# Miniprotein binders against MMACHC-like protein (cblc-1), part 6

Target 1, 261 residues: MMACHC-like protein (cblc-1), of Caenorhabditis elegans (q7z144)
Amino acid sequence: EMSHAESIKRVVDQKLSSHEGFESHMFKIGSYNEAVGESSPFALPYDDSTMALLILSTPDMFDVAFRKWVVQKTMDFGSFDEVCEMVSSPIQSFLEDRLEIMSEKLRKVEENFEILHDYSMTPQRRPKILMQTCGHVAGAAFYYQPCHFQEDGVTWPPAGRMGPNLKFIGLSLHPIYGGHFAFRSVLIFPNVKIPEFCEKEPRPILTASEDVRTALEKFNYNWKDSGFRDFGNPTRRYSTTQMEFFGRPVAERWEVLRPWV
Key: E = the ipSAE of ESMFold2; O = the ipSAE of OpenDDE; V2 = 0.75 times the mean of E and O plus 0.25 times the DockQ between their complexes.

## First folded at step 3 (miniprotein)

Design ax5 (from a0 with K13F T17L E20Y E39W Q43L R46M; at its last look DockQ between E and O 0.04; V2 from the best seeds 0.00; counts 0 for: pae E 15.0 > 1.5, pTM E .493 < .8, end hemmed in, 9% free, placed apart)
Fold by ESMFold2, look of step 4:
Structure ax5 (fold): chain B 261 residues (1-261), chain A 88 residues (1-88)
Amino acid sequence: as target 1 above (261 residues)
Amino acid sequence: SDEDVNRLAQRIFELLLKVYELSNQIAETGDPSLAQRIWELMLAIMDLATKVHELSKNGNPDAINQILTAFQEISRKLNELADRISKE
């Protein structure tokens, strides 16, 4: 029912708030299955009207919520050095803590739900869900695919630049944040049906085909410098600290955070 | 790391879509040799997905280079198979 679905979304949004750098986007499993293809191994075994929520993070997740969590962990452990020693994957640990807090509250409203993470895998080691497709279907972030931006009489991508065995791939950009966001998880509610719900169309931050092709080239050829994130001149971006944190080798990341404490 | 893992997962998805397309074309041709190659590619892609998972878990820099190398080899095999199918 839509009123129950709205209650679920309110609980999720209360615990994973926009102020703390989260967004939730509702969609129907049927819309996702249609987009991946009903015969696709990525199609999910739920009724078409089954409710799902896509969770993504925005720059404030790091700058607001994660920062608070690091400070609190430092106090809990007694020192920053102790946290560094005991917590090897700080972003993942933070997200697991927040998802558990959200899940405890959510169970009081709806007990039957499943969480699929961007890293969730089947026993055959396939991704369980395609986050870029979820983002597009839910209207959260436009998924730019190379096959949709060809120009007649023009060879693009240029032959040979990727090398003969490396594929040129697509990119998701948020309408506000460009590439300064990340898909985190999908909540699926098998007992909640929303047949009347209509997802909004994703709003593209890039509309000119030439701009899209340039962004895709930047992503595929130079992704490590993160320049692709700024296409569309997004209004809000990852902070300098967040960019440095993600740009460092994992073993060096904790030291980026030391000024916070 | 989360951004790198997401990008690599997108690249694995593109390989899976290509393999799915080839699987459909092989069903139309009925060539058992091509079916065996599809199976081999499925196993290779599953191994690549395992490497992406390990990158997510421990952030090993050598793992990212191994993943890119494996991606290139799998892409080469897919291109060879796709070329054979398109000529038949």
Scores: ipSAE 0.000, ipTM 0.146, lowest interface PAE 15.0, mean pLDDT 77
Fold by ESMFold2-Fast, scan of step 3:
Structure ax5 (fold): chain B 261 residues (1-261), chain A 88 residues (1-88)
Amino acid sequence: as target 1 above (261 residues)
Amino acid sequence: SDEDVNRLAQRIFELLLKVYELSNQIAETGDPSLAQRIWELMLAIMDLATKVHELSKNGNPDAINQILTAFQEISRKLNELADRISKE
C-alpha cells in the first residue's frame, strides 16, 4: 500500500530533513534493474515493485548538521584536539551516527529494511549498487554517461591520463545544486510493494554534447579541484569550508574545521 | 620470456593489493564517486591481466607497448586516488 510507503518516507524525512541537508527520493527496484539490465551484475534480487528510497546530501548537510555534530563532539570529548585524535574520519562518523538515529525510528514503522551505502562493494570490489543510475531513475539528478556522447569521427577523450585503458565514469547533476551534492545511501524495503508508483523524469541540466563532454573531462581528469560541480548553473553551492574540507586528504581535514569551535 | 611474464604478473598482483587496500578506506572519504573509480581500475587491471596472459602468443612490440602503457595509466590513477584516500 502506498500509504505505508508514504509513512516510511515521512519518518526518514523527519530524521534526514531537507533543512539539515538531506533529500530522499522514492523509486521501484524494477525501474533500477531495467536501467542497469536484468542480466547485469548490478541488478538487485528483489521483486520489481519493491520500494527503495535514495538518500542525497546537499550543502546544508555540512554547514548545518555536520557543524552541529562537530561542536557537540568537541564538548563531549572536552577539546577539539581530543576529538581530532580520537575520530579519524569525521564525515563518515557523522553519517553513521545520523543513519543510526534514523534507523532506530524507522524500525518502529517498518522493521525489515536494508541500507546500501555509496561505498558498499562486493569482495571483488564491484559496487553493490550504481548510485548514479538510482539518481536518474528516481528523478533526483540527471546522469550523463560517457558512452552516450561518443561521436564517430571525433577523437574523445582527446588527451589526458585516462587513455584507452581506463574508462570515464559518468557524472550526475542536480537541478538546484549542479555537482554540489552527494549520493549517500539507498534504503530497500523488501516487504513493501509500490507497483502503482511512477518515478518523476530527471531534468536534463546540460543539453549541448560539447558541454557534457567538458563536464565529464573535468570530473575524470580534475575531480580533486571540484570545478566539475559548477556545471549546470547551480543556485546553491558548497561553502568555502566544504570545498576546502573535501579538497583535502582525509588525514588533513580536521584543521579545516578548527574555526567552528 | 617466462621470467619477464612472471615479473609483469607480479606487478599486476601488487596493483590489485593496492586497489583492495584503498577500497577498504573509501568510506572514510565521504566521496561517493570513489567506488565507481575503484571499479574502473579493477576492470582495467583485469584487462591488463588478460593481455599479459596472452603475451607469449603475441610477442609483438605493439602488445608489449600496450601492456606498458596500461601499467603507466593505471599506476597514475592509483596514485591519484591514494593521495586522496590514504591517512597515514
Scores: ipSAE 0.790, ipTM 0.909, lowest interface PAE 0.8, mean pLDDT 89
Fold by OpenDDE base, look of step 4:
Structure ax5 (fold): chain B 261 residues (1-261), chain A 88 residues (1-88)
Amino acid sequence: as target 1 above (261 residues)
Amino acid sequence: SDEDVNRLAQRIFELLLKVYELSNQIAETGDPSLAQRIWELMLAIMDLATKVHELSKNGNPDAINQILTAFQEISRKLNELADRISKE
């Protein structure tokens, strides 16, 4: 069973390689369900030993793999302006293409799997899965939750800054990339059981409670400046082009990519 | 008035469309925090829409005012989020 799980992961890692800016991290559904609570609306209806793979993107996804995709699409469509007109969501379209190619190869090894995205919603408009929790459980990125960094006699976070309907939310930091990464998808394999598998512990990059509070405040209050991404002293960061791309409204993002073609 | 409820329903729909658009924008950035925030706002809007629908049936003016107040607050937050996403 572990050999089969490893073969699945190998296929995923071949098609979504680290060189192309992807990582996969294996975890058990039961470990995730324990973390969210078994009675939680976010609990997944699979056996506790069911294999899952978390896929995240690194800075190289944009600067290497996505760039190659944009160039190829420009050639296929004949002009950059045609690509801009035909493709409204370039990163999503790129990821869908990459996941499709991966899925075709993966089906040869294991036919029965589901793909959940970070934007996957239930009919009740709830996230189907909590990616930050998956990242923590899989040991991919440490999830700093506000509830774990309360101080006795201190009201933190300050009430009212986020407004009544905006939650002060937690932050995930990657041990290499800090905040310069994104969770993308989870693959679930209902027929693959890994009961003996033990997930890696996520590495806490921030150790001082004050540093964690500062990171969470920057993430919640000043996320626009992307300063929260630099916590944990990342060795690799999003390029200036990538930061500019994500820093623009969707309609203006393609213009950032024009110099690539 | 029935007209006010209809205006509110239309405004809620517009906000839902805006949230959907923002959700698509966030899906590209892969920022889980924004996705969660948009989700919470979408849920709040849906709850408001449900309440508006219930109130439209019951004709309770106090309930309509509460929904209007909640709607204004959600709208403000969505605009703040949109401004946060657009300025990024």
Scores: ipSAE 0.040, ipTM 0.488, lowest interface PAE 3.2, mean pLDDT 83
ESMFold2 (binder alone), look of step 4: mean pLDDT 81; pTM 0.769

Design ax6 (from a0 with K13L T17W E20F E39R Q43Y R46L)
Fold by ESMFold2-Fast, scan of step 3:
Structure ax6 (fold): chain B 261 residues (1-261), chain A 88 residues (1-88)
Amino acid sequence: as target 1 above (261 residues)
Amino acid sequence: SDEDVNRLAQRILELLWKVFELSNQIAETGDPSLAQRIRELMYAILDLATKVHELSKNGNPDAINQILTAFQEISRKLNELADRISKE
């Protein structure tokens, strides 16, 4: 039971390693379903003790793993300019390649698994899984929800900023990376049961209500300056190269990477 | 014209529907940059709806052209974001 789950996590961690900018966090589907509500449309149709692994990326994914992938693709195509012409979505192509390599090795240990991506949707066009809830449940990051930080008799968020029809969205902060990380996918193993597994509790980085409200406002109103990512005093941040890459129009992104080759 | 205003109102409602759908998806998947960009588009669409409502009161043809240009720009950005989400 747990030995099999540990073997699965070991294989995933070998291919999606922390040294290359990935983390995996084990959780039970039942823990997630309890958090979203059993009758919620976001509840997943698996037994409570079903094993899942949340995958997230850290700064080193871009600067280590993706950089190596770009160098290798340049060799494969014969020049950087050929890669630029043939590959329109480098991050997606990189992640697809890496997940396929991981999946090939993983199938040797456990052949039955499903991958839900952060962009996966139901036919009704709702997300298949709530990643911030997964992060909190798995203990990977602390999910700050706006509804938990209302003060009685105070209007928040300020009138005129979000409007009554717009949802003020929550923010997850990582204990090491603050907001310098991204949720990527969840692996589900329907035939692997881990009823004895206990998830770790997420570490609350921001505890003062006013600090949380400030972080949520920066995230909802000023996300473009990336200041929200620095809440929680992260010890590691996205590199200047990564920030420049994602800050540029798609057509100009490859040029940011030319110095890597 | 009234017909032009009605067509613009219909297109704005369609854009609002698409933005709400995408906003819900992105906000709940934990991608803050996409979620916030979609919200900026939502505000732009709401501003456009206000201009269409103002136009319905006096029928200024120059205002119609300004609204159509803004609508085309918002639609282009929304389609770009939808394509990016489907490829990620």
Scores: ipSAE 0.000, ipTM 0.191, lowest interface PAE 15.8, mean pLDDT 78

Design ax7 (from a0 with K13W E20F E39Y R46W)
Fold by ESMFold2-Fast, scan of step 3:
Structure ax7 (fold): chain B 261 residues (1-261), chain A 88 residues (1-88)
Amino acid sequence: as target 1 above (261 residues)
Amino acid sequence: SDEDVNRLAQRIWELLTKVFELSNQIAETGDPSLAQRIYELMQAIWDLATKVHELSKNGNPDAINQILTAFQEISRKLNELADRISKE
């Protein structure tokens, strides 16, 4: 029943709190499988009523939770320079640490669950789950797919660097954060069935087709400037520190964080 | 020729190495499209590997030019993705 699913979500939300930059959104595996297609390689091998939780990070994940983690690791290693030398993927390391802390508490209320990360891939480098589809299905963000905004007899994109053999990529926008968020993980609970649960509809942040096309063009043509994240006029944005971190070459990213310690 | 096939196989191995390096950085970027783009590159690399394998059997000289064109497109897309991740 729903009471067990709600208890699970409560534990997750306690450990992945909104004040530290996380959101969880419940959905049914069947809703996701219907959206990707039952015979799709992206369909998941669980019953339709199986409970899942989509986990997003918001701007505060970086500035609050990740910052605390960096400070703690600096103390643990003895210096910031030691952390820089020994940890090559700080965001992934931070997320794996935080998810393990969450998992320890979660196992006390539900032992059987699986975690699929946004970076989880098969040996063939196929994503194990389509995160943007999950976001839309769970009602967490609106996923704008280029194929829904193409018209027969109209050349689109009308001009630019995309050619017939280049793929035009979709964009998800959050009602509060616009593009200033990331899909992080999906938790799947194979033994928890929520057939009565109905996902909320995702809020369409942009409704005019021309506005959607503009946003998709900015995302595909001008991704380097991160201006696409500001579509939908978000009320909360990535901090200058976070933007600087993700905007630098990998080898120079740690230096952005030195003022934190 | 066997010499050309071996050179192309080595170049495919270099592309695979770079794709795997980029896949290890997905979490660092927060970009929901990167896993999909990596998958698309892997499919293109496998198609390329299949063409190189077929070239090793039939020795068609025109196939070399098709393979080189495909390799150049994959390299361009890979460099675009690497720039997106690392901001070269």
Scores: ipSAE 0.208, ipTM 0.557, lowest interface PAE 4.3, mean pLDDT 83

Design ax8 (from a0 with E20L S23L N24Y A35L Q36W E39F)
Fold by ESMFold2-Fast, scan of step 3:
Structure ax8 (fold): chain B 261 residues (1-261), chain A 88 residues (1-88)
Amino acid sequence: as target 1 above (261 residues)
Amino acid sequence: SDEDVNRLAQRIKELLTKVLELLYQIAETGDPSLLWRIFELMQAIRDLATKVHELSKNGNPDAINQILTAFQEISRKLNELADRISKE
C-alpha cells in the first residue's frame, strides 16, 4: 500500500535529509527491469511492483553532513591526526555510518529491506545495479546515452581516443546540480508493493545534441578535471573545499579538511 | 617484432594505471558512474593481452613476464582497495 511506502520514505528522508545533502527517489523494480531488459543480467529478482528508493548525494552532503562527521570523529579519536591515521577512506566510512543509523530507524517501520551500494559487485565483477538507469527511471536525473547522439556521416566519438572494445559511457545530469551529485545506494523493499505508483519523468537540461556530445566527451576523456559537472548551468555546485579534496592525491586529501577542526 | 611488443605492453600498463586510478576515485568519492568504465577498461586489457600472446609466441619472454607481473600487481592492488571499501 502507498500509505506504507510513503511512511518508509518519510523515515529515510528524516535520516538522509535534503538539507544534509541527500535525495531519495521512489521507483518500481519493474520499471528498472523494463529499462535494462527482462533477460539482462542486470535485471533484479523482485516482483515488478516492488518498492525501491534511489539515494543520491548533493553538494551539502560534503559541506554539512560529512563536515559534522569529521568534527565528531576528531572528538572521538582525540585529534585530527589520529582520525587521519585510523580512517583511510573517509567518504566511505561516513556513508557506512549514516546508512547504519538510517537502517536502525527504518527497521522499526519495515523490517525487510535490502541495500545495494553503488560499489556492489557480483562475483563476475559486474555491477549489481546500473545506477544511471535507476536515476533516469526514478526521474532523479537525465541519463544521456551516446547511442542517441550519433550523426550519419560523422565519426563520433573521435577515432583513436578510446580502444576498440572501450564503450563510450553515458552521463547523468541533475536539473539543479548538473554533475555535482553522486548515486549512492538503492533500498529495495521486497514486501512492499506499489503497483499504482507512477515515476516522474526525468527532465532533460541539455537541449542541443552538440552540447550533449561535448559533455560526454569531457566525461569520458577528461573526467578527472570535473569540467563535465558544470554542464546544464547548475545553480548549486560542489564547494571549493570539496573540489580541492577530490582533486588531490588520496594521501593528501585529509589535509584539505584540517581547517574544519 | 620487439618494437610492437613494447608498444602493446606500454598500452596495457597505461590501461592498468587508469583502472587503479578509477578504483581510487570510487573508493574516495563513491561515484558509481565510474564502475562501468572499469569493466570496459578490463575488457580492453584482456583483448590486448590476447594480442600480445599471439604476437609473442616465439618472441621475447621478458616482455610477456613484465606484462604478467604488472597484471598481478594491479590485481593485488584492486583486491586491497576492495577490502578497504568493504568492512568484511
Scores: ipSAE 0.006, ipTM 0.321, lowest interface PAE 9.8, mean pLDDT 78

Design ay1 (from a0 with D47Y K51L E54W Q66L A70M E73F)
Fold by ESMFold2-Fast, scan of step 3:
Structure ay1 (fold): chain B 261 residues (1-261), chain A 88 residues (1-88)
Amino acid sequence: as target 1 above (261 residues)
Amino acid sequence: SDEDVNRLAQRIKELLTKVEELSNQIAETGDPSLAQRIEELMQAIRYLATLVHWLSKNGNPDAINLILTMFQFISRKLNELADRISKE
């Protein structure tokens, strides 16, 4: 029943709130499986009406929730230098802590659920789930796939730049945040059926083929400058602190955060 | 850069060495649950090698983020296995 599904979503949204830089988007497993192809290795072995929630992060995850977590960990460990020594991967540690807090509350409403990350894998060494397809299906972001923007007589992508056996990677753009967001996980509820639920259509904020091709080229060739994130004219962007943090090698990232404490 | 890709490839070799060490310790316990966890980690490491290959050719941020996330996930799971073995 939708009532139960809505209760589940409220618990998730309470712990992974929009004010702290998270969004959740409900979808049916069948809608995802139809999009990837039911015979695809990426199809998920759940009934078509099974409830799922896509979780993504927005800029406020870093600047609000993660910042609070860093301050709290500094207090818990006694100093910033101790946290730096003991925690090698702050974003991952933060997300693990947050997902566990969410999971503790969620188990009181629905005991049976699975969390899939983009690094979750099948026995054949493939991702268990395609996050960009989930984003499109759930209506959270528009997934621009290179094959949909080819034109006869147009040389694209430029020959040789990616090598003969490589294809362009697609790009998802959020209607508010452009490319200033990240897919984080999918929650699956095998015992919760939502056959009545209809996903919203994703909004295509880039409609001209040339603009889409330019965005895909920036994403595939020039991703380091983060220019691709600004397609769609986002009103909210990753902060300079977040850009600097992710622009540094992992071992050097903690020093970006020192001014927070 | 090419040096960044080479560094990631070196980290994969280091993970494979650690998994081999833990696999030898697990064989002595005779616990099939621990053996299954090692096999899952080996699958993850093999996929990391594929992602590093993609990174070397296309440089896209999804591959970099996924690679870094997977290194951290694998390291955490190896530490959990090492802890479990030490408590037997």
Scores: ipSAE 0.000, ipTM 0.150, lowest interface PAE 16.9, mean pLDDT 77

Design ay2 (from ay1 with Q43E T50E T69E R76E)
Fold by ESMFold2-Fast, scan of step 3:
Structure ay2 (fold): chain B 261 residues (1-261), chain A 88 residues (1-88)
Amino acid sequence: as target 1 above (261 residues)
Amino acid sequence: SDEDVNRLAQRIKELLTKVEELSNQIAETGDPSLAQRIEELMEAIRYLAELVHWLSKNGNPDAINLILEMFQFISEKLNELADRISKE
C-alpha cells in the first residue's frame, strides 16, 4: 500500500510542485490524533493508519505559480483592469483553481479523498484541523508551543490581558524558510492505509529557550513588522512584491501586481 | 438589567459575525497563525457568553467589569486581525 500512497503523493507533487512553491508532507491520521488527544474536539474520525498529506506554500508559490496565474487570467479576461474588477480575492481564487486541477488528476489514481483547508471551520467555529500540529507531526516545520517554555518562578509572558482562554499563540518555523511559508491544506485518503509509515522528526530550528521566547514574543506582540519570520536564519524569504502585496489594504493589492503584465 | 444583558448578548453575536467574516478571508492572507488566532478568540467569546449567562442569574457588578474588559480586549484583537487581513 506504500506503493499506492507514493503514487498519490507523486500526482499531488506534479500539480503542486516544489518549483512552483509547494511542499507536501505525508503523515498518519493516528499520529495527528495522538498529538491533539483522542478525546479532543480536533481529533479526526479516521482510522489511525489513514494516509494524509499536508500542503505548504513557500515563497515561490507567489512569485512563480501565482504570477503565472495572474498573467493567464489577464489574457483570459482581456485586460488587467478586468481581472481586478472580477476577482476580489486573487490568492484564494488562484488556490481554488490549482486545487481543482490537482483534484481532477488525483481522482484518476484515488477517487476518495477529502480536502481540509487552514480556514475550514466546524459549525462551532473551530478549525477542523490544527495546522501547526500537523506541521510538527509530519516533520515539515517545528511548532514552538508557549507552554513548553515556562519555568517555575518566572513570569512569562511578561504582560498579558485578563482574557480567560486567550493563549499566547505558538509559532512554526521551517528549516529553510523560517516563518516565510504558510500552511494551506491537508488531503485525507480514507481508503489508503499506511500503518508502516514513520514520519520524519521536525528539525528544531531554535535550540536556546531564550531565543524561542523572543521569537514567540515578536510573533504575538510585533507580528505586523514580520520580524518573527526571520528567526532561525532562513536562507529564502518572501519577496519584496509579496510583502508589499500583503502590506496593502485588500482593495489596493492588485496594483502591486500590475508590473507582472 | 435584562436590557443590559440583551445588549451584551447582541454584542457577542456581532463578534461572532466578525469572526466568520475573518475566517472566510483567511486563505487570502497567507498568514500561518490566523486559524489558531480565530480559535483562541472563539474560546474567549464562548467564555464571555458564559459570563453574560452568569450575570443574568446573579447580577454581580464584578462580572460586568470583567465582561466589559473582555469585550474591549476581544474587539482590539479582532481589529488587529482584520487589519492584518487587509494589510501586511
Scores: ipSAE 0.006, ipTM 0.272, lowest interface PAE 11.9, mean pLDDT 78

Design ay3 (from ay1 with R7E Q10E R11E K13E K18E Q43R T50R D62R T69R)
Fold by ESMFold2-Fast, scan of step 3:
Structure ay3 (fold): chain B 261 residues (1-261), chain A 88 residues (1-88)
Amino acid sequence: as target 1 above (261 residues)
Amino acid sequence: SDEDVNELAEEIEELLTEVEELSNQIAETGDPSLAQRIEELMRAIRYLARLVHWLSKNGNPRAINLILRMFQFISRKLNELADRISKE
């Protein structure tokens, strides 16, 4: 079955290519379920050997693929202002278009698959899948969890304004992009079994506990300045346009893109 | 009382700040692994809504409209958060 799994990955990689800002990383559902706990509400109801494919975006997704999409949509609708009125969520609309193109080709190789998005929620408004755990399990990024770096006998996090109703969240760092990437989707192939597949281990980016804590604090308390993304000495970074875009409320994001047309 | 209304207003403003920060974190990072944080926030907001409803029943008429508007604002922010998570 590994040859079939490889064929599936090749189709996905052709349509969600690295030069257009995507990466795909194969993993087994059982590896994810072991990491979240078999009795966890986040465990997925598939056999342990079921193939899954994590999709993440890199800086080129925004600056290359998404930019081309915005230009094309402006031409299709006749004006930038018309696109702004008709398309409320540009990144989601772009990703939906690209995933549909990918899905059309993928169905010719494997017709039964599910797509879980990073925004996919249960009726109770819980995420359907924990993306940072997927990233770690698939070896795509290293997931730094606060509980793994707490000091013995010290309240953690000691600084910041996280209320008792909020949890301090973890951070994933990519070996090339640091925090300049985003998890986007997980593809699950219920009929494809890869029991002999072994995921690569994620590369530890930060090893000193104080560096990890500083990164986590910047992520939880100062995420708006994007300083957390530079941990891990990334060789590629989000452009100033991308940082401005994601730093704005959704309603204001289209205006960041006006210079592209 | 005026002090009870002021305390409630401060708590509501804190929750609204938390909703905005959480919404922005999810939108910025593309990471919905904030499941427990979302659930805790929703529980807190629903609890506050019950308290606001109870207080408005037993409070003075001048405070009722302020409390109602604050509840509506929280509901809008929660709906915005849910919409952002579901769409982007």
Scores: ipSAE 0.000, ipTM 0.158, lowest interface PAE 18.5, mean pLDDT 75

Design ay4 (from a0 with E40W A44L D47F E73L K77M E80Y)
Fold by ESMFold2-Fast, scan of step 3:
Structure ay4 (fold): chain B 261 residues (1-261), chain A 88 residues (1-88)
Amino acid sequence: as target 1 above (261 residues)
Amino acid sequence: SDEDVNRLAQRIKELLTKVEELSNQIAETGDPSLAQRIEWLMQLIRFLATKVHELSKNGNPDAINQILTAFQLISRMLNYLADRISKE
């Protein structure tokens, strides 16, 4: 029932709140499987009407929720330097803690669910799920695919940057956050069927093909400078602290956070 | 030659091991922008594997050039990602 699916989403939204930098978006597994192709290795082995929730993070995830987590861990461990020594992957540790808190509450409403992360891989070395496609299908963000923006007689991508038969990675843009967001996880509920649910269409943010090609080039060639994130006139953006954090080599990232404690 | 094809297949196995190592390290960082680079590398390695297979069956000269270009691009991206992860 849709009422049950809505109850599930409500619990997830309470624990992964928009105030703390999370969004959830409902979709049917069948809608995702149709988009990737039923015979594709990326198709998921669930009934078409199976409920899924896409989880993404917004700027407040880093600046609000993660910051609070870092401060709390510093108190728990007794010093910032102790946390740096004990926790090698702060964002992953933070997300694991938060997802476990969410999972504890969620199990009281629906015990059977699976969590797929954006970094999850199969034994055959493929991503378990294509997050960009989930975002588009769920209506959370518009997924710009390079193959949709080729023009006869136009050389693209520019010569010398990409070899023959190599592919650009597509780019998703959020209607509020542009590129200042990240897909994090998909929750799948094998025993919850939502055949009557209809996903919303994603909002197309960029209207000119040339703007799309420019954004794709910045994402594929210049992703480190985060310029691609500003396409679509985002209302909220990643802070300078977050951009500095992800712009540093892993060994230097903890030092970016020292001013928080 | 069969010996040359075997060397290319071995290089592909070594690249897959390196990508898996980097994928695990990237997952530990929680950096979403690096995860997309791994997906790109996996697609390129699968393409490379198909070209080595073609070479083993047909000896297509075009496949050799595509294989060499793909190895070069994969190596550059792996070095870049390794530098980001390891550099002090």
Scores: ipSAE 0.006, ipTM 0.330, lowest interface PAE 10.4, mean pLDDT 79

